VH-VL binders against E3 SUMO-protein ligase nse2 (nse2). Designs and how they scored, part 17

Target 1, 250 residues: E3 SUMO-protein ligase nse2 (nse2), of Schizosaccharomyces pombe (q4pir3)
Amino acid sequence: MSEAQLKTSLEALSQNLLPGNQNHCSFDFQLKEIDDSIKQVIKCALVAAEIKNNECLDMLDSGIRELLDAKQRLLLMQQSVDTLANKTSENISDFENKSLLDIYTQIFKELIQEYEEKSDYGKYGTQGEYIEFKKTIWHEQNTDGSDFPSMKTFFNVMNTEEQEADEVMVYSATFDNRCPLTLQPIVHPILSTACNHFYEKDAILSLLNPTCVCPVVGCEARLQRSLLKEDEILERRLRRAQEISNLKEA
Short names: E, the ipSAE of ESMFold2; O, the ipSAE of OpenDDE; V2, 0.75 times the mean of E and O plus 0.25 times the DockQ between their complexes.

## First folded at step 9 (VH-VL; framework fv_ontamalimab)

Design g2 (from e5 with light chain D96Y I97D; at its last look DockQ between E and O 0.03; V2 from the best seeds 0.00; counts 0 for: pae E 9.2 > 2, placed apart)
Fold by OpenDDE, look of step 9:
Structure g2 (fold): chain C 250 residues (1-250), chain A 119 residues (1-119), chain B 112 residues (1-112)
Amino acid sequence: as target 1 above (250 residues)
Amino acid sequence: QVQLVQSGAEVKKPGASVKVSCKASGYTFDDYGINWVRQAPGQGLEWMGWIDPYNGNTNYAQKVQGRVTMTADTSTSTAYMDLRSLRSDDTAVYYCAREGIRYYGMDVWGQGTTVTVSS
Amino acid sequence: DIVMTQTPLSLSVTPGQPASISCKSSQSLLHSDGKTYLYWYLQKPGQPPQLLIYEVSNRDSGVPDRFSGSGSGTDFTLKISRVEAEDVGIYYCMQYDQLPWTFGQGTKVEIK
């Protein structure tokens, strides 16, 4: 890719990153576009790194962060809609004389606030796309075989111990790839150590005030933040379930 | 130590079935998926499918779909691969391999089982 | 299916010299979760394959630092900074992004 091509690609990306484009497109379409853009940014980063264009790399870094923010916002919007739909389907009478929009707005507000309160490391440092972005640049710039450094080094995060996900046994009878709150496939699972049920992370966290009852029907376990843990085994199982599902739909 | 130990070599006729076992030790069997990979003589690696011992979920490669059944016995920590309607082109070394959790991939392999299909 | 193409298919290297193997995928291996599920395996003569690199650039446990993986999207490289006799075997790249999992053809590395 020539420098001119890179510039054109960057300009195109910039136009797509403008927050004001109320794309009346479906959530799925928007997500796809964002993902494609992220892929493009990574490709551009490789080229920029090859030609040692640091200014371009800085712009791409800003760009991918914006894309990740946009993606997260879109996902949270979708999650909010799904949550609302689930609530209304279960107890429609409870929503009589209530504005669904107000309820949606409240759900979304809580979710987005949680995201916004995250550190840059929390927002980007643990995101696979961003890690891939940084790795791409690093490997191009470091041809001596040195190891890719910790992501913490990019965010000036000192003394934060990486919390390793606890391996918890989940009962086979309770395994479902759908979140009991959103009724959608779980993207980011979190496990309750109190009852071994698992949920979409953001969904269950939004219910904590500071505690909540497990949303699984029949479960009376009280949840709190300290009892919720990410589980790598669960993530693996959910990933496989999703992959199988994708094949069936194809 | 983490280990996968497979059953011994098999010689089969065309049309027959073979069942290869893979016994796991040194780790929690139910926590890890098991992949099956075969390698024909002098050829590369071919993924056949995987099973999650925890829930019994499976996925098979299209090439062996309908002829292969993967199972897992959690009580004995043993995975099985049953291949039916054997053909000469099924002659290969068959490997079971543990699927990593955090990073996926196949981080532990069995020693391999040679299956020969000949008239 | 994602096609994985390795080059070269055979490599003869003088001990102490570097080696490089390329792996190209027919489509981007950047997964929807943001990770790139590209793996490298080494199969030594008479042995089962062993994992070398996971997710493009991470060395598995016990893998010497002379091994390094790099790349993104569709282009990946495995490098050996100083080839040793124990490095002889067939190297395979593998994608874990989309079912079915697929391997490259393999690259045979020999010592001159």
Scores: ipSAE 0.439, ipTM 0.799, lowest interface PAE 1.3, mean pLDDT 85
Fold by ESMFold2, look of step 9:
Structure g2 (fold): chain C 250 residues (1-250), chain A 119 residues (1-119), chain B 112 residues (1-112)
Amino acid sequence: as target 1 above (250 residues)
Amino acid sequence: QVQLVQSGAEVKKPGASVKVSCKASGYTFDDYGINWVRQAPGQGLEWMGWIDPYNGNTNYAQKVQGRVTMTADTSTSTAYMDLRSLRSDDTAVYYCAREGIRYYGMDVWGQGTTVTVSS
Amino acid sequence: DIVMTQTPLSLSVTPGQPASISCKSSQSLLHSDGKTYLYWYLQKPGQPPQLLIYEVSNRDSGVPDRFSGSGSGTDFTLKISRVEAEDVGIYYCMQYDQLPWTFGQGTKVEIK
C-alpha cells in the first residue's frame, strides 16, 4: 500500500467519524491478512530450520520484522482514527477552524514517532509472534534439550535503564496494564486461558459464577476458575515498570 | 487421582432434613465449583445447584429454592448439600460433580448418595 | 428453562452394529462466544454418569473413537459406529449454555 493511498483512505475514514455515524471503521481485514502472513512465515521458518538454510532464515527474520512494523502502523492509524472520533464527538466546535486531516496527521505523527524511537528489542523482542518465530527455529536447531535463551540475547541490549524503559513502552503500546473490571493498574495479574485476557486477580475471582463471561468489550469467552492462571513473572514485570515510572518523578 | 467421595445412604421421614457430604481429593478444592445433581428412581438427571468453594457463592434450581443450602468447608475439602422439608418426591440418588476444566461442564462425579423419603 | 429432548428413549442393538441418538434443544445452544455448549454423558449400570463428548463433537480423554458427536443450533446426534458390550447404559445429552443446566430424558442402550 503506497503512502498516498494510505492518506486517501484515512481521509475517507475521518469523514465517517462525524456525528451521527453509528458504525466505527477499522482495519480488521488488513490486520487479519498480516497475522495470517506471520503464521506462514513461522511455518516456513520451521522448514528452513529443518534443512539448515540460514540464508532463508535471515530473509524470514527480515520479513517478519517488516510484517510486525506494518501491523503496528495499521494499529496506530486505527488508534489515530479512534482518537479523532473521540475529539470530534466531544468538542466539535473546536474543529470548525481546522482541517480534520491536519488534526489526524498530528495525532498519527506523534504515535508513529514513539514507535520509531523504540529499539529493535522494543519493537520485536517482546512481540509474541516474533518470540514464537525464534522459539520455533531454536527448538528445531537445538534437539539436545537446551533451554531457550532470553530474547535479549538476540539483540544488542546493554543499558539496564534502557531495557526497563523499553519494557514500560511495550506494556503501554501493546499490553494494557489496566484491569477491565477495576480500571486500575493490575497488581496481581491473572490470565484467562479461554481468551488470553488479563485481570486483577481478586476482582475477577470474586465475580465468577457458572455463566460469567470475560468483561473485555467484544470478548464473549466464558470464564471458569480452573482456566485462570496466575503469572508471577508478569507480576514482577508490572511492579518493576511502576517503580521505574515513579523514579522518573525524582 | 481426582475423586469425590460422598456420605452414605439415608432414610428420612417427610418433613425432615438431610445433609449430604462430598469430600474432594487429588486437586485444589477451592479452584473448582461443585454442582449437585439428583436422579429419582428410574428417572433422568436434574440439576439442583452450584457452589463456589472459594467465596461461598451459590446458585440454586428454582424447584428447590428456599429448601436447600449448599456450603463448602475448605479446611476439609468437603462440600455439603442440606435439603430441608423433605417430600416423597425428593427420593433420589444425589450426586456431587466438579465443574470441569473442559469449558464449563461436569467432569468428575461422586459415587452418589441414596436418600429415601418414606412414611 | 431449555428443554432437551432425546430420541429414541430406548435402543436395542446387535453387537457390532451402529447406533444413533438424537438430542434436540428448545432453543439454540450457540453461545455468544461462538461455541456450542452441548455435552454427552454415559451412565453405565450402577455407576454415576461419565463424560463422553464435550462441546458437541470433542471426545473426552480415553473415550474410544467409535463415539462421535455432531450437530448445531438445536439438533445434535451421538453416533456409535460399532456398539460393544461395554457401551450398555443410559446416554444423556446436557446443555451448559444457560442456567438451569438441563439434561435430556436419557436413551437406554441395550445389547440384543
Scores: ipSAE 0.006, ipTM 0.451, lowest interface PAE 9.2, mean pLDDT 80
ESMFold2 (binder alone), look of step 9: mean pLDDT 93; pTM 0.946

Design g3 (from g1 with heavy chain N35H; at its last look DockQ between E and O 0.04; V2 from the best seeds 0.00; counts 0 for: pae O 10.1 > 2, placed apart)
Fold by OpenDDE, look of step 9:
Structure g3 (fold): chain C 250 residues (1-250), chain A 119 residues (1-119), chain B 112 residues (1-112)
Amino acid sequence: as target 1 above (250 residues)
Amino acid sequence: QVQLVQSGAEVKKPGASVKVSCKASGYTFTDYGIHWVRQAPGQGLEWMGWIDPYNGNTNYAQKVQGRVTMTADTSTSTAYMDLRSLRSDDTAVYYCAREGIRYYGMDVWGQGTTVTVSS
Amino acid sequence: DIVMTQTPLSLSVTPGQPASISCKSSQSLLHSDGKTYLYWYLQKPGQPPQLLIYEVSNRDSGVPDRFSGSGSGTDFTLKISRVEAEDVGIYYCMQDIQLPWTFGQGTKVEIK
């Protein structure tokens, strides 16, 4: 992706940062749109980091936070509906002559207020998507084999009772870069969208006839060609992992 | 025997929505992806996106992102493409196509659905 | 986005004569796996497109042997050894090495 393309992508993202404006869409649809946007932001971040465009990185950081806020809002809306539904199911008589909308609104207000009162670390530092975002950038900027720092370092969190953010399992820097089939480092990765496992491309394709079960021990996902996708981010991370490994051996 | 049959022509006003259907037959619906490609009058082919009927995963072209929703009903082996906020430049023949697999191309196409957006 | 450029955009051929269409990509379509992800489609008049060639040189099922694809990297060619009346239509090259998938402008092939 060129710098010009990145700019275009950023502009496009800016227009879609608030997918919630599509109130006519289902919660699930909106969530999907947000997730897709987040993925796009991460991809853009990779490119921006590669070309050392800090301004773009800052914009993307702001963007992903907004997306995460939007996502959380949707989730809390859903939770509010669920809460209301549960209350209604428990004692329907209690809701006689009451506005369900008012009750919903009250529930939601309380939930969203609680979220808004969280620290930035509380909002983003523990979110897998944001962690992935930060890792993506960090790994592009740090090729010396150093470990990804604690997420707290990005939020100036000192001696807080907040727990350490969990590492994202997918695309983790500590993930096994070996193919479960070949047991060798993956040279040409392909990702299963069914189970998020990845393999040597030729190896897994040779196993399909036309479907197969994921070869990862314990996984029962059914694989087919349409579920296998190349992922540029994954490829880059695997390459980096290999580079780091080589540096350690040198 | 493998075929994709699309819904009939649509005429819409700007700002309206259109939903095109694509019914698959002759193969296992969930084994293949469904792509959507459109063609404006006298123009070339434009990829819009695709859906995996197995898990419902989708990927949309940026140009239609936010306006398009692709869905698949496995019970009827039918894929749907919903395009919202229609504009005049959305006037086109819309095709669904089966993905043989990624990197193997689109080997089966629907007959196309003409969508006309006019005031 | 990868830009696919076809030349010529129009071609008139005498039946029985050969035809050649060029497709150039703005980026290499050679993947690290060693495969090149270039496709050719034919859209006959009033019909949907149909797959002719996948991965540069592989004919899809039912495609006559008079059709052949070649090329590497960013330069590709579709050849028709002996053009027949049934070959009339618009030919498109396509890449799917990265999203979004993109098509060439199309080459209209007509019979003289």
Scores: ipSAE 0.007, ipTM 0.463, lowest interface PAE 10.1, mean pLDDT 83
Fold by ESMFold2, look of step 9:
Structure g3 (fold): chain C 250 residues (1-250), chain A 119 residues (1-119), chain B 112 residues (1-112)
Amino acid sequence: as target 1 above (250 residues)
Amino acid sequence: QVQLVQSGAEVKKPGASVKVSCKASGYTFTDYGIHWVRQAPGQGLEWMGWIDPYNGNTNYAQKVQGRVTMTADTSTSTAYMDLRSLRSDDTAVYYCAREGIRYYGMDVWGQGTTVTVSS
Amino acid sequence: DIVMTQTPLSLSVTPGQPASISCKSSQSLLHSDGKTYLYWYLQKPGQPPQLLIYEVSNRDSGVPDRFSGSGSGTDFTLKISRVEAEDVGIYYCMQDIQLPWTFGQGTKVEIK
């Protein structure tokens, strides 16, 4: 969708802000076009998987992610318009001296920032259309009767909230960045794909001989080197969170 | 794709040393452990030890403890097994093997290196 | 050390007929994580060993479905539903639950 479409919808809302306003701005056409495009991408993915064209599959993956982002953006624009219309319809006098565009812009900025802070798993891995895309490819590539794996296997996932947190993550029990071995903040995170736990890289690697048992209480997973994967994205996030914490304490 | 290519056959005298190489390709060398297994003529398979190429940690079977050194050169993606003080019962085919992807054990094996200790 | 005992030590099989190989360990191969660490390898003539079965019953990629593994605790079985000429070689069971990792003595499968 375009900026012009948004502006036109907001102007229509502004025109109908008086008591008794029952009008509703909608992006139904644009949402339908995105849904149809996603269906086309899934159909193309089946063909690309059959002919084993991995470059095309990578492009289709990127494309469906972009379509899902565009879909979410339109839904949040619609939600922002509806929120403004509801508030102004119920209490129009509070808005007579205020820029409706500025109010809308603030509502939308908050909503879109929340979405943009989600992990890739949170954005795409929980969406039915993306799950169908991955299932379609997987079934064509795996005719040996293997079960479709968890969607988490296609993403690098921590067992934390899917939404990126500001500095508040330090105060939440949902993101514990301490290594279960060192009891210190993780600097170089490494993920166990056997049990989905994180450790300080050098600490867990020093336990392998050639295997070890996961040190997390209650976890009995047996680990080996090949099941441990680095997470450079999380490493950067952890460094930034520590830098922010140091600034607040100064 | 994933491949382990070992050095060629060696003939040694008792008391000498041998160094077998194992060149890895098609995967990230430092992400997987390397095991060494040998097979004497007409005999079964015998595990000799393991190395983590990332940090150089090793574990050796007791039978060869003190005579073997396993190393890894990450710049060439090559693992080495150095066996010293050779005896005639060290005559065997020596294999390197990579630990399994998504499971334990060994999934990819080198072609083997025949070491003959005689005379 | 965990002793792995295979029976029989050799088999002569008519092409297309089934084969069954038994492997018994001197102690349980069940880990506290709920998995059983028992593997089957095939060493074809003049080749290195190749993995067939991991964790008792899971076929490695590319292994035909005529190979199946079963068992629990200390008693395990590899079955070949229809032996083909390419299946000739020596079959080994292996455990990696406890160091040193140990193999069975091997079972030589031949076509008659």
Scores: ipSAE 0.178, ipTM 0.649, lowest interface PAE 5.7, mean pLDDT 81
ESMFold2 (binder alone), look of step 9: mean pLDDT 93; pTM 0.945

Design g4 (from g1 with heavy chain G105Y; at its last look DockQ between E and O 0.05; V2 from the best seeds 0.00; counts 0 for: pae O 9.0 > 2, placed apart)
Fold by OpenDDE, look of step 9:
Structure g4 (fold): chain C 250 residues (1-250), chain A 119 residues (1-119), chain B 112 residues (1-112)
Amino acid sequence: as target 1 above (250 residues)
Amino acid sequence: QVQLVQSGAEVKKPGASVKVSCKASGYTFTDYGINWVRQAPGQGLEWMGWIDPYNGNTNYAQKVQGRVTMTADTSTSTAYMDLRSLRSDDTAVYYCAREGIRYYYMDVWGQGTTVTVSS
Amino acid sequence: DIVMTQTPLSLSVTPGQPASISCKSSQSLLHSDGKTYLYWYLQKPGQPPQLLIYEVSNRDSGVPDRFSGSGSGTDFTLKISRVEAEDVGIYYCMQDIQLPWTFGQGTKVEIK
């Protein structure tokens, strides 16, 4: 992707940034939109990192954080509704002559306040999408085979008493572009959503009967077709890894 | 022998929903994605989205996002496109088309389903 | 969105004569994998579209050799060396390198 293409993509992304456009759509739809936008940001980040456009990376960082905030807001809205529903189902009589909307609003206010009071690390550092975002950039910028650093390093939280957030491993810390089955570079990757390992598509599909255990050593995840997905970002990463490998051999 | 057979023409009122089916035969249903493309009368082709029957993954065009749901039934090798909140501008011939997961071309098309939205 | 622009939008050709259709994309259709994701489809009257060319220059099965595709980056051409009556229809270029997939406006090819 050229710089011009990136710019176009960013412009398109900006139009889809929800923080300002609460669509009167279902929660599920809105969440999907946000997720799609996040994926787009990650893709753009890869390109921006590749072309070493730091300004763009900064914008994308801001963008993904906004998207994550929006996502969290939606989730908390859902949670608020659920909480209200549960309360009403338990004792509907207690809500006689009460405004359900007021109760909802109060629940939501409390939840959103709690979120807003979190540190940036608390908001983003533990989010799988953000981790993926950072990893994408880092791997593009670091081709020496070094390990991805702790997320804490990005938030200067080394001295904070904040609990070590469970890092969602989206991809292997040591990015290997080889299929654990074929031991060859992956041409067509497929990702397990069960364990976040990825394989040559044909190879893993041939192993399914109709399920199989993840072939990665030490992994006990059970795979099935419904848990396998193609990932364009992963595919791009694999290609990049191959390119880097080729450069090293040259 | 490979073919996609779509359901019959539909006439709907604005605000209604339509569900078009696309039955695949002659190949392994889960080996290929299904695209949906529509064509308004006298207009060009518009991509609506695609589904991977293998895992149910979908991508929708923004224009129809929120109103469209694509599904695939592997047991019957049938893809479905559900379009809600129909508008007059949704009047079109709707096509399903097979696309390779690795090869991104639509090599087999259904015969098309005419959906007319009128008051 | 990637905009696909075809020219001309209409073409009337004498049988046996060549035809050429241009398709320009607003962005490069060359992917990092080395493939260029440009396709040509033909929609004959009253029929669904059918694949003619995939990845710029590859003819689909059953497509006559009088059809040829060429181009790179953002500029593509479909050529018909000798137009036949059966070639009448609307030709579409398409990209699927970036979502959403987008088509050109279509080029209507008619026989004089």
Scores: ipSAE 0.010, ipTM 0.474, lowest interface PAE 9.0, mean pLDDT 83
Fold by ESMFold2, look of step 9:
Structure g4 (fold): chain C 250 residues (1-250), chain A 119 residues (1-119), chain B 112 residues (1-112)
Amino acid sequence: as target 1 above (250 residues)
Amino acid sequence: QVQLVQSGAEVKKPGASVKVSCKASGYTFTDYGINWVRQAPGQGLEWMGWIDPYNGNTNYAQKVQGRVTMTADTSTSTAYMDLRSLRSDDTAVYYCAREGIRYYYMDVWGQGTTVTVSS
Amino acid sequence: DIVMTQTPLSLSVTPGQPASISCKSSQSLLHSDGKTYLYWYLQKPGQPPQLLIYEVSNRDSGVPDRFSGSGSGTDFTLKISRVEAEDVGIYYCMQDIQLPWTFGQGTKVEIK
């Protein structure tokens, strides 16, 4: 098989698995059935919330989660074809004598394992259909004008599991949002690449002369300006967390 | 390179729903919010709403509140906008746009999806 | 909602000549962090909008030096020092200090 023939075969396979392709292997029918079932679950949730049937609401919650899992698996199967096509296009000589089925299977196993390792929040709390499901129930149960809470609240209460506030913990196993120098919430985070600790930017920069020891108790790292890196993504997330906190106090 | 690729044009009847997709590539999808903006033929730009793919939080423009649902699928790096109970004045080009690195402005735009609502 | 008012709504300009577009907001776009959240976009014919200027005066990557933004508070200006054929399109100002994010009506720039 030539390199050109392999590429043509992979492109044909990818086309046959695209969403909306009605000529060959397509998941459009299964995805439509799942979407229709989700709509039905949300309609039933409104009724169950009206009659205050919590047992039915729990069953509907489990059902929509299963539907979302099934939907995700189908999408990952298609994504695995796209990933295979990209890998072979970039390194065609590496695939000239390899079983495409084995390679596809490995790609899919890695993708599905990644999904299965997500928390319940990561799987469902970010999905709009699940959010609509929870909003529908919440509005029926809470007619006092209270705002719909963060989706993280439902996973702490509904699962009876504690969930960490991962939004501000993404960069450190021991990260918290207080600067060890100011003892105040960090507004402009700056990371030490020497010890992976965060500080308020102006505070740590004012301590350098021209270096300093990390102010975290038990850390002996020597800090200098070249080892400090700003993190614009964390700064944005901290700003959003502060906005939420201010709303709760209002 | 950072790209947003949207689904193809749709023709719908009044009362139907439309779901527009926006597939992101070239960046970490959960790090940036996605805005949805529409433009009726010959008209200006109208912000419809925003979603944070990290946690699923949304804000919708009041004019479309109750008819729109914005979602994000982190496993496929795809945002969706579902607009229900379509009317003829929903005929527009619908854009997704990624928020900027420091604030909510729109630094990268999708190519647009034309939605036509006619009987 | 913050109303963004652009003037003029249409410009016809000879290539190589300057153009100026004004944008007025119904309230200050100055944030407590000291920054002003005003942006300019260009929508070329048949294309999606593209960012030109962020935070009043900063050009986005690849935007030519002939584009400049200025202003403060509620009054802002986009200037094109020498209009070229590729500058044809509709220019929008936009604010993101307060939900909902709002755009001006647009200013169509044409070549004579």
Scores: ipSAE 0.012, ipTM 0.439, lowest interface PAE 8.9, mean pLDDT 79
ESMFold2 (binder alone), look of step 9: mean pLDDT 92; pTM 0.933

